# VHH binders against Sulfurtransferase TUM1 (TUM1): the designs that were tried, part 9

Target 1, 304 residues: Sulfurtransferase TUM1 (TUM1), of Saccharomyces cerevisiae (q08686)
Amino acid sequence: MPLFDLISPKAFVKLVASEKVHRIVPVDATWYLPSWKLDNKVDFLTKPRIPNSIFFDIDAISDKKSPYPHMFPTKKVFDDAMSNLGVQKDDILVVYDRVGNFSSPRCAWTLGVMGHPKVYLLNNFNQYREFKYPLDSSKVAAFSPYPKSHYESSESFQDKEIVDYEEMFQLVKSGELAKKFNAFDARSLGRFEGTEPEPRSDIPSGHIPGTQPLPYGSLLDPETKTYPEAGEAIHATLEKALKDFHCTLDPSKPTICSCGTGVSGVIIKTALELAGVPNVRLYDGSWTEWVLKSGPEWIAENRD
Key: E = the ipSAE of ESMFold2; O = the ipSAE of OpenDDE; V2 = 0.75 times the mean of E and O plus 0.25 times the DockQ between their complexes.

## First folded at step 2 (VHH)

Design k11 (framework vhh_3k1k_2; at its last look DockQ between E and O 0.01; V2 from the best seeds 0.00; counts 0 for: pae E 12.9 > 2, placed apart)
Fold by OpenDDE, look of step 2:
Structure k11 (fold): chain B 304 residues (1-304), chain A 120 residues (1-120)
Amino acid sequence: as target 1 above (304 residues)
Amino acid sequence: QVQLVESGGALVQPGGSLRLSCAASGFTFSSYAMRWYRQAPGKEREWVAGISSSGGSTSYEDSVKGRFTISRDDARNTVYLQMNSLKPEDTAVYYCAADYWEGDYSYDYWGQGTQVTVSS
């Protein structure tokens, strides 16, 4: 049972036109890499957006007690954020970002893990704009047009969806990760191999021993940044990516995705799930946590 | 300075109607969602209704659905609460609130409240 469903721009427009029971709330979950020198909050407030959108800040809606970025938020942080944004439990949430499918999967996943009943991932905002579907070009002063609500998440799928550091470390230490899991890293091949620097200058590049590179861009349309929507198409895309990066996927093994900080890892997780791969989890802390918590002896380079 | 001033509270009989008003100033009223709260004696303040900045979306507490209507007039910087079929349990001080955002944070601004008493 997927935590969220993919929805095309066309289908989304139809949904908005036809839905009479539930409120449809677009969710701008735009996030940018620091190196891009863009501001997602300013963009939300000043650039054209899907009408009636709220802004979901994945930086703000995280575990604030963690020293690592983009860690899965506590129930309180999440519920407070959702309440402040005026989200209701019966809302249909349609998540998008201005990059395409970059941070929106993380947001949709977060919403799903926290048990929001109906979540869509727009596939995607780039196409939505390209097709000239309705946009609100007004400048706004708030991250939500809605009155505050009393949102309370009723269930969490964290155990099912998230691998923590301790579990990951034990798997690596014992050698079980490579033997018993498909472990994929969504970062660039260069970062994975240790030939390109991390966005953070204070941590080295490389990869977790036993992981394989699966750059998230390889699973999206290179121009539109869309997921292939057809099952056979996404499967073909995945197979091609695996081949291109000389990776293997054993369908009998559970899968663990990771990246730099837990954002793009959800992109590949989503693709894998769309392709029918079962039992896919996210190592939330990803490379940043791994490097900062593990010794140099636990940093691999090149391919292993 | 953000200011909210509630008015319209009165003593009414069960089944009666009231319309509350909240006049806002000190901020761009049309840009913010507005809410009504109420606090009954000995009870905690509770949310009653909300209206989006555009006015296109409204929400209500379950106990007031079908009886209360929230609306807004941006030209007058005023939010209203039409209360019909009032019940004794609706007796409370009613407060207006603005969902004000600053940066990544939201703030609640409240008025002084207006007393609504429903009694035979």
Scores: ipSAE 0.006, ipTM 0.239, lowest interface PAE 10.0, mean pLDDT 91
Fold by ESMFold2, look of step 2:
Structure k11 (fold): chain B 304 residues (1-304), chain A 120 residues (1-120)
Amino acid sequence: as target 1 above (304 residues)
Amino acid sequence: QVQLVESGGALVQPGGSLRLSCAASGFTFSSYAMRWYRQAPGKEREWVAGISSSGGSTSYEDSVKGRFTISRDDARNTVYLQMNSLKPEDTAVYYCAADYWEGDYSYDYWGQGTQVTVSS
C-alpha cells in the first residue's frame, strides 16, 4: 500500500461528491522559502482555500530537539499537532499547497510515514483554481474548522523512508554512496555546483559527495507544476531529466534523495516512485545538516 | 513565448508618485510569485518588493517600506508597483520577475525594464 496516492482536481471533486462514510479533509501545507519573504499563514487565513481546509505548518510540525529546520517530527509533536487540527484516523486527507507540488509532497509523505491510512496529494491546487472548482473565500481566524480530537499515530515507517546524518556520512566516507546508490539532490544546479549562493548566507553552496543533480522542477510541468500521471509520461519525463543533467539511474540500486532542508527532496522522491523506482529514501537533514555537521572538507563542487 | 513587459516609468520630482505595471503572457500567471527589482547605474540589481502567487503575502525592502505597494490582478495577468514619496535614490531601471521556486531561482523570467528618474 503506497504512503499516499496522487489525485487530480477532477477526481478530487468527484470524491467529495461521492464519499458518504468518511470525512474528507483538505490540507493546506503551503511553505515558502524564507528568501521569498511571503507569509503562508496570512495566505491561509485571508485567501481562497478548498472548503473545510486545515493548515499543516511544516515549520512547526518538526523535531523540536534538532537545531536544523524541518527535521521529521517526533510522535508526540505529530500527534499533538493532528489533535489540535481536529484530524481523525478515518479522515481522508487531501494535501495541497499554493505554490503547486512544492511543500505538499513533504506533508503527504509525513502523514503516510506516520501511518495515516488514507492520504492523497492533490495534483495540484493551481489546476484546481484554473478549473474553477469550489473555493471558500472567507477570512478566518483559525487554522482548522474542526474541534480538537485525540489523534494517536500507531505505525511509523521512518526506518524504511529516512536516512539520517550518521548513515549518510558513513556512505560518503566509505565511497559506497557513489558506488552502490542512486543519490539525487533536488536543489538547483547552481547551488549543487557551488556557483550560486544558498538562500541562507551562512550556508555555503556545493553538494554532498556522490550525489547527482536532479533539480525538482525538471520532474514537474513548468507551466502547471503538475506531476505527469502514471504511464509513459512519467518515464519520458524522468528519462529526459536524467539525460539533461547527465545523471544515471540504476534500477538495481537503492535511491536516496536530498535537498536543502528535507522539503523539496520529497518532490523528486515522489516522481521517482511514480515512475516505479523502488527503495527511495530521503536524507532528511539534507544540505543544511550536512554542511553544518561535516564541515568544508566534505563539500563537493561542480561535477567532481 | 514568455513575455514580461514593464511600463509606467517616467521622470518625476522628489516627493512625486508613479505606478509601474508589468503585463505577463506565455505562462500561467496565477502560479507564480511576482517580484520587482531595480538597478541604478553602476550598481547591482537589488530586490524591491514581492507578492505571493495567491496575492495574500507581500514584502518590501526596508528603504521602500511604507512608500511602495505591490499588488497583482490575476484576471489581467498584471503586477503593479505603486511608488509614493519618491526620492532621488529611487532612480533606477525597474524590472519585474516571475518566480517559480525551482531550486530557489528568484527570477525564472525577466522583463526588459522601465526607467524611473527622480531628480531634484
Scores: ipSAE 0.000, ipTM 0.238, lowest interface PAE 12.9, mean pLDDT 87
ESMFold2 (binder alone), look of step 2: mean pLDDT 83; pTM 0.840

Design n1a (from n1 with D102E E103G G104D A106S; framework vhh_7nfr_2; at its last look DockQ between E and O 0.07; V2 from the best seeds 0.00; counts 0 for: pae E 16.2 > 2, placed apart)
Fold by ESMFold2, look of step 2:
Structure n1a (fold): chain B 304 residues (1-304), chain A 120 residues (1-120)
Amino acid sequence: as target 1 above (304 residues)
Amino acid sequence: QVQLQESGGGLVQPGGSLRLSCAASGFTFSSYAMSWVRQAPGEGREWVSSISGSGGSTYYADSVKGRFTIARDNVKNTLYLLMDSLKSDDTAVYYCAKDYWEGDYSFDYWGQGTQVTVSS
């Protein structure tokens, strides 16, 4: 049972025109790397958006007690955020970002894990703009056009979707990660191998022992940044990426995805699930948590 | 296929000026933020400046604020960096980048760079 579905810009426009019962709420989940020096909140308020959009702030909607970025939000943080944005449980949510399948998969996944009934991931906003579909070009002063609601999530799929640090560490320590799992890292090959630096100076590069490199851009169209939507096309894309990065995927094994801080790992998790790979979880703390908790003796470099 | 071609580098005296250009093709230029990044010999890459797709928002590293100006021409698909009051510390290869991807995937969208040398 997928936590969210992919929707093309064409299909989205048709849905907006035909849906008469449920409110359709586009969700701008834009997040930029700090090094890009761009302001996602300013962009939401001042730049064209899909009409009736709300802004889902991935940085703010996270576990506030954790020292690590983007850790999965608590129920209270999530419910308060959705309430403040005016979201109702019967809303059809359509998630996008201004980069193109970068942060929006994380948002769509978060909504699904917290049990929101109908979530789409737009494939993608860049194509939506390229095709000249309707935009609201007005400048706004708020992150939602809706009055505050009372949102109370009633389901959580965290146990089926998330690997925490302790589980990950035991899998690595025992050697089971390499033997019993497909483990993929969505970061670049250079960061994975330890030959190029991490964006944060206090985080060394390298990888979690037992993981394989599967850089997230390899699973998207290089020009449009879209997921392939036809079943044969997604399988071909996955096969090419696995070959290019010398990775193996055993469909009888469970799968764990990771990245730098738990955002881009959902990009590859989504691609794997579209290709029919079962039992895919995210190590939410990813490389940043791993390094800071485990220390340098648990860093692998270069392909072993 | 994304192509970025930098030009306009050269040798200049301290206090001088240069204008760098970057010709872009293979993507819808106006839809993407663009950046200048530089690399001095033996150093890591240093972000210099970024500009939004529309050109409405510009951002600068503290080391270049007030001296450099980023601009774009969305009709000609060209990114610019106007550099004034150049210092020896500005000596580097300057790269035009399409920089919306995390880390290494920004390198898929780099140019070959243009050398700027500031020397007495």
Scores: ipSAE 0.000, ipTM 0.177, lowest interface PAE 16.2, mean pLDDT 86
Fold by OpenDDE, look of step 2:
Structure n1a (fold): chain B 304 residues (1-304), chain A 120 residues (1-120)
Amino acid sequence: as target 1 above (304 residues)
Amino acid sequence: QVQLQESGGGLVQPGGSLRLSCAASGFTFSSYAMSWVRQAPGEGREWVSSISGSGGSTYYADSVKGRFTIARDNVKNTLYLLMDSLKSDDTAVYYCAKDYWEGDYSFDYWGQGTQVTVSS
């Protein structure tokens, strides 16, 4: 069972109209790269949003004990955040972001890993707006219209879904990563190859030895930024991407996705899963953790 | 306001060459990767080529590799696509696209497109 399901804008509107048992809660999980100089909180509060939306801050809802950004949150941090937002366990959560399948996959994945029963990933908000579906254009002062709740996550799938640094390092050190895994990096090809800089000036670009480039945009529609919803279509998209970047995917091997800080890695993880690729995990700390914890001898450039 | 305007499209015979141009304005051109994306009739949009902000890195879809060359002039705020050895399958509307971030193949702005037709 997938941790979350895709839902089209049209299907979402129908769901809202037809669902009579569960509360449908849209979740704005918009996040921007710092270099974009955009403010996701201000945008939530002031720009048109899906009615009854809550704001899920992937920066705030993270492991604050970690020196690395966007690390998977502790149970307490997650439960507190969900409680403050007034989320209930029987809510149907529909996750979206204003960029279009950029940070919303990470949010949906986080919700799923923490065992929320029903999670959808809207595919996507850009299309939702394009189709002129209902928006709330009012300005709000709170990140939720709901009263606080008592939210307690029941089950965590962290072990199944997440690869930590120690595991990743051992795989790389032993050579097992390249031999036994499909390992994909969702970052730009330039960053992967070490020819373009990281968003953070204090760390070099390059890639983890044994990984392959799979820029996240290559798995989305270039214009709409949607996932192909049909299995055959997403598979074709994946095959084209693999071909374009001269990558290989062995379906008999487990797969590990990574990126800069664990956000866009979930984009490609989602695409892979939609394409029917089994046993896909995320190296959560991704390149930022890798570079900061590993020596220069563990930074690869170009294609290896 | 971001503006992208393609030009240079036309009708060519198989094996022919074209040079597309894209005039960009409304943003710091050199700070963003730029891409060409094409759409054939009845098909979805297909990524063709990308170039980093500095121009130091270029990338090509396998279908055009070795035949197309992407370039940019950051002084003139212009993106180029040199298309050689054109094939019938290259027939499409070609769009200039501004990358959302450095070669991640995600785009936030598009031109109106220029028609390229390869036919005998």
Scores: ipSAE 0.192, ipTM 0.668, lowest interface PAE 1.9, mean pLDDT 92
ESMFold2 (binder alone), look of step 2: mean pLDDT 81; pTM 0.821

Design p1a (from p1 with E100D G101E D102G; framework vhh_podentamig1; at its last look DockQ between E and O 0.30; V2 from the best seeds 0.00; counts 0 for: pae E 13.1 > 2, grease 30 > 24.2, SAP .673 > .668)
Fold by ESMFold2, look of step 2:
Structure p1a (fold): chain B 304 residues (1-304), chain A 118 residues (1-118)
Amino acid sequence: as target 1 above (304 residues)
Amino acid sequence: EVQLVESGGGLVQPGRSLTLSCAASGSIFSIYAYGWYRQAPGKQRELVAAISGGSTLYADSVKGRFTISRDNAKNSIYLQMNSLRPEDTALYYCAADYWDEGYSYDYWGQGTQVTVSS
């Protein structure tokens, strides 16, 4: 079934009150933009959190061999991180972040891909706080209240969930990405079209040939920035976004999502899956890896 | 390239309000993250408020008193500062960044001075 489920703040509070067998472990997966000059680790230790939270460091829990940020972690990196956080296989994990539905979808997805049996994505922490649900305001000295465990992931759905650079390049080179796939880019339209700069001066803007723009903000509720809670609402949101950005989605084709570095691509992947789109994979390296490995002849600009 | 010009700073009495404006030139469409930063003499520059996509974030020292907003029609970013205190005295900068990157690429304005004194 799905790698994780959405859970509303109200449903989460009811789950906490009713679950008597399995430990419920909230997971703070906050990641801040570097320009914000905020410290997510300090915030976890010193600011209100959902009681019994652990901190999942998206920057640290990544492939150490890759020069690119946020690449999917190896089994060893993942298992060591879960063990150090004291996570057990039968824990119910409930993932959130302090920005909203920003970095927490990436964390929930990572947990699911590595086979953790029960993962929820809180939809969302801002709403949880707005509704005045319980918070732990104590200052703590550790990123987990639990003793170290012996976590060993036994399943991986990476082959079903991730497109790597070599596969993506062959699909583009052969022309098959455009012909046989729905391919979406969650980056802003200006970066997609090549009319606005990338944040790194050594990386040109543009897009992977065969992709269509689907900026992630178009798939969230415009006021609450949550995923729409009913299937009918997500269908309407998706249909409007496709129309607004002049995109097509052929339900007979598999789907690939991408973005800048693999975080916001999971936001749109999740929205598409909620809308019932099957076989959605993420190109994990996304625009940054594409440009640095492929070179300028493999950059498209504007809408071709 | 994005160019940022701040305005609206000045001398103001404690408890009063100011609105800072940041006029962005060039194409602002591809940049989804903006921040207001401040630096008091002898201190490090600190984030005051940020807006990215549809989300806002505030430093604890200003939460409930300051509001960041964006007006895409005017290519402007605002900081509404209410209930000003002497501790808010600083040079205030507007900055821009890209939302979906793990890397930092910062555009900065020259700053506008806010002085809160009776």
Scores: ipSAE 0.000, ipTM 0.246, lowest interface PAE 13.1, mean pLDDT 85
Fold by OpenDDE, look of step 2:
Structure p1a (fold): chain B 304 residues (1-304), chain A 118 residues (1-118)
Amino acid sequence: as target 1 above (304 residues)
Amino acid sequence: EVQLVESGGGLVQPGRSLTLSCAASGSIFSIYAYGWYRQAPGKQRELVAAISGGSTLYADSVKGRFTISRDNAKNSIYLQMNSLRPEDTALYYCAADYWDEGYSYDYWGQGTQVTVSS
């Protein structure tokens, strides 16, 4: 059972019109590149949004005790956030972002890992707007239109879904990562190869030994930034990406995705799962944690 | 590698319109988003507009006046600038981004000068 399901804008509108038992709650998980100098919170409050949306802040809803950004939140942080937003366990959550399959996959994945029963990933807000589906253009003062709730997550799939640093390091150190896993990095090819800089000046670029480059943009529709929904289409997209980047995927091996800090890695993880790839996990700390915790001897460049 | 080449800049009077173009070449399939930035004298470079697929983002200062668009057949990005103001005077840069956790645009053009003056 997948942690969340993909839903098209058309299907979402139908769902809103037909669902009479559960409350449908759109979740704006918009996050912007810091260099853009845009404010996702202000945009939620002031710009058109899907009606009845709540705002899910992936920066705030994270493990704040970790020195690394966007680490998976603790149960308390998550439950408190969901409670403050007035989310109920029987809500149908539909996650989107204003950029389009940018930060929304990470949010949907987080909700799923924490065991929320019904989560959709809208595929995507870009298309939703293009089709002129309903938007609320009113300005609001709160990140939720709902009264506070008592949300308590009951299940966690963290062990199944997340690879931590210790596990990742042992796999690399022993050589098992390259031999027994498909390991993909969602970062740009230049960063992967070590020819382009990291966003942090204090860490080098390069890649984890044994990983392969799979830039996340290569797995989305170039026009709409949607995931291919048809079986043949997603397979074709994946095969093309693998070919373009001279990568291999062994379906008999488990797969580990990573990126800079664990956000875009979920984009490619989602695509792989949609393509039918089993046993896909995320190295949450990703390159930032790896570099900061590992010595220079554990940084690879170019292509392995 | 991606190359970006801007064009269309120039001197215009306030209230006039101008269209900037950016031609992209290279491995453009790996680009998630395009953007226009500008840098005025003595100021930091700032985002003007960005486009990813059909989704667009605008700085508040240009919203309603500027429009970013893309022509995939021509591998080009455009910035239609209407109702230009003196404060829009800047060197405008085209950028291509493969984002990952706060990473800035990976590729930049050389810039095209826009000057709005009476």
Scores: ipSAE 0.168, ipTM 0.612, lowest interface PAE 2.8, mean pLDDT 93
ESMFold2 (binder alone), look of step 2: mean pLDDT 83; pTM 0.845

## First folded at step 4 (VHH)

Design f5a (from f5 with T57Y; framework vhh_6fv0_2; at its last look DockQ between E and O 0.45; V2 from the best seeds 0.00; counts 0 for: pae E 8.5 > 2)
Fold by ESMFold2, look of step 4:
Formats: structure tokens, C-alpha cells, sequence
Structure f5a (fold): chain B 304 residues (1-304), chain A 120 residues (1-120)
């Protein structure tokens, strides 16, 4: 059973017109890399948005105890955030971002892992704007148009969806990651190989031993940043990316995705799942946690 | 001050070639991914090509693949686009842009543009 479904802009507009029982709540989950020098909160408040949108702050809705960014939120952090945004359990949530399937897959996935019943990922806001569907161009002062609610998540699929540092380290140390898993890194090839810098200056580039490069842009349309929705098209896209980056995917093995901080890794996790790849989990701490906890012996460069 | 300045546009016959240049200053050019985008009259911006910060990875819109070649010279802080076998549908104002990673829509800097016209 999928944690969320894709929805095209056209299908979304039809849903809005036809849904008479449940509230439809678009969710702006825009997050920008720090090096992009963009402000997602200002953009939500001042730039056009899908009418009735709330803002899901990926930076704030994270584990407050962790020193690492974007670690999966605790139940309390998540429930408080959803309550403050005025979300109800029977709301149909439609997640988007202003970049184009960059951070919105992480948000849709987080909502699904925490058990929200009906979640869509809009494929995508760039296309929604291109097709000139309705936008709210007003400037607002709040991140939600709804009064506070009393949201309580009752279930979590974290154990089935997330690999933590200890599990990842043991898989690398034993050699089992390379042998028994499909392990993919969504960061750019230059960061993976150690030939280009990380956006964060205190973090060296390189990769986790046993991972293969599968840069997140390779599984999206390079212009529109949309996922291919037809089964043949997503399989062809995946096959081309695997060939281009000299990667293997054994469908009998479980799969682990990673990235810089656990946001863009969900981009490729989503594409793999759309292509029918089973048992795909995210190493939530990703490269940042790995480097800071493991030390230089456990950093690989170039292609292993 | 950040500055991107495109040059090399002009009028050319169908099937002809042009080489665009983009001179960059005011930022560390070699840290940035670079893009070529274009805009025809009354059209939106259209992505054309991407090149990684080191120059090793290039990407192209399908309609220009095999005809256009993006390159960069980090020692000269210059981005290039070699355009061969030009078609009337390639006519547009061409802009270079600088950003990080493969998301041209969020590029941090963009130049003034250079006009490419293809007509017989």
C-alpha cells in the first residue's frame, strides 16, 4: 500500500472541483539548499501559491534532539506542527514545492510514514503554473489559513522506512551493504566522487562505501522536473540512469537511498517505488551524519 | 558585484552555426553549476543545457541534443554554447545562468541575454 500517490495538475484541479466531503489542503513544502540563498518562508508569504495552502517547514518539523539537520520528527514535534497548521486527519493533503519535486517528496513521505490517511504528491507545481491553473497571489502574514486543530498521529511506519546510523555503519563495516543491498546516493556525481565540494564547507565530499551514484535529477524530466507517470516511461528513465552512472539494481535485494541530509534521497526513493522496486528505505542521516560520526577511514572517493 | 554577460548571438541561416559565450565575474565561477536558457517572443523561459561546476557532466534538452555542446573554461570564468545545425525554432534570446546542482529554475544569477535569429 503506497504512503502517498502522484497526482497531475489536471487531475488535482478535477479533484478540487469534484470533492464534496473532505477538505483539500495544498501543502507548500518548499525547502532550499542553504547555498541557494533563497528564503522559503518569505516565498510562501509573498509569492503566488495554490489557494488555501499551508506551509510545511521541513527545517522546523524535525527531531529537535539531533545535532543533524532534517532528521525525522518525533511524534510530539509532528503532531504539534500539524495542529498549529490546522490540519485534520480527514484532510486530503496535496504536497508541492517551488523547486519541482525537490523537497515535496520528503514531506509527502513524512506525512505517509506518520499515518496521514490521504496524501498526494503534486507532479508538479512548475507544471501547475505552466498550465495557468488558479493561484492565490495575495501577500499573507500566516503559514496557514486554518485555525489550530488537535492533530494526533496514531501510527508510524518509521521502522519499515528508515535506516539509522548504527544499522548503516554495521552494513558498511561488515561489507554487507555492497554485497546484499542496492545502495544509492542521490547527490550529484561530483560530490559523490569527492571531486566537487559539498554545499556546507565543514563537510568533505565523497561517499559512503558500498553506495552507487544515482543523482536525483537523472530520474526527473530535466526541464519540468516531473516524474514520468507511464510505467514504460519510468522504467526507461531508470534503465538509462543506471546505465549512465554504471550502477546495478538487483530486484531481489533490499534498497537503501541516501543523500546530503535526507531530503533529496526521497526524490530517488519515490522514482524507484514508482518503477516497482520493493523494500526501499531511506538512510535519514545521510552523508552529513555519516561523515561527522564515522571519520575519514569510512569515506570513499571516486568509484568503489 | 555579480555579472554575467552573454555574447555571440546574431543572424544565421538554417543549418548554420553560432558560438555563444558568457563572461562571469563577481563570484567563484568554479563553484557554480551553469545553465543556458532561452526565451522566444511571447514564450516562457525554456531550459537548454546544464553543465556541472567542474565541467565533467553536461545535460541537454532533447530537441538540441547532438546539435548543441555546452562547455566551460574555469580559468577564464567563461561558459560557452556551440550551436550547430540551427533551426528556426532555435531562434530566441539566450541567457546564461548560475546556480547549484541540477535545478535551473532556482538559479541564483542570470545574464542580460544575447539574441539568436535563424531565418532565410
Amino acid sequence: as target 1 above (304 residues)
Amino acid sequence: QVQLQESGGGLVQPGGSLRLSCAASGFTFSDYWMYWVRQAPEKGLEWVSTISSGGDYTYYKDSVKGRFTVSRDNAKNTLYLQMNSLKPEDAAQYYCAAGFEDYWQTSEYRGQGTQVTVSS
Scores: ipSAE 0.012, ipTM 0.501, lowest interface PAE 8.6, mean pLDDT 89
Fold by OpenDDE, look of step 4:
Structure f5a (fold): chain B 304 residues (1-304), chain A 120 residues (1-120)
Amino acid sequence: as target 1 above (304 residues)
Amino acid sequence: QVQLQESGGGLVQPGGSLRLSCAASGFTFSDYWMYWVRQAPEKGLEWVSTISSGGDYTYYKDSVKGRFTVSRDNAKNTLYLQMNSLKPEDAAQYYCAAGFEDYWQTSEYRGQGTQVTVSS
């Protein structure tokens, strides 16, 4: 169902050892919240990384014309970035991030939406390191060890995968969102309820009317930040989360995920898909776009 | 000045209990996820427990589930860890850490720690 597959560290190592036809390219998609005061670029260049990794900058590889962060990139921006990184269409891309499964799902999803044929999400880099699998500890000056390529995406699944503001607003305005969709917000319950602040101080917290809270942390291992790999396990995890947050999921309804800026929403989207939930889409602009484009009358608080 | 100060550690016998506290100051405590982490001799830093900003949900290391309870009082800017049925393998320097979102590895603040020793 996902546009990418999970791969365990062990399986990844085996893949690297056994694959003889396609080039395997690890993709460091590390992104940090501003509040963490970390630098993902410096970390890529100076800290141990999976050998032969490239760096995928989700800030740079976005719709730069949009006033909202992390919006899905245009074809040109994406193709140029992939070309500069030397990616080829027949490459097997294995996406990871240094946090665990934070920004790597977004990257993997982006690659999938843009039609890259073979994408894996490493589950995950923390475990990879824990198992002491091979790392390159050298310092590098470039975000790719590969020569530039001519990458051209040929297929896009944006219509299938992405809900834009206009669609989301119409669903909310008409009352159809809650009636016809499962709509989940990956942000913390406090942000959802309006009792905790947003990472950016210039926008209020709260939630889109008709959405339900499904904090992304509830769907990942709290220590390793891995997805449960077994279908039954992830399903159990999801059921528990739904129960804990007093949410409902109707399997007959399509599902829309959102978050603050479209990053962690993909975390829960991935979990839902792994659990067998069909027809899961992402409201890309998520809360940030919603708040900035909608009036205060469209901000819900607490639980409605 | 940002400060996290752990307390409550000590020497206990196996099966004993301790209650750790972490006093926070110099930042908006209620905006941060809080974590307990520990480091035993010759071991790396390991995660013990997480609690969300508002205390909406908690997480625990498997080995401490059922024995440890994390809580917080945002009005008092204090984090707690009730540790029951302590085992020798729980002996470590315990630290409280603060961060935004549920990623203890990226903690913005961390205290000096409090020592927990478990011995007969």
Scores: ipSAE 0.400, ipTM 0.743, lowest interface PAE 1.3, mean pLDDT 93
ESMFold2 (binder alone), look of step 4: mean pLDDT 85; pTM 0.855
ESMFold2, look of step 5: ipSAE 0.012; ipTM 0.458
ESMFold2 (binder alone), look of step 5: mean pLDDT 85; pTM 0.853
OpenDDE, look of step 5: ipSAE 0.029; ipTM 0.492

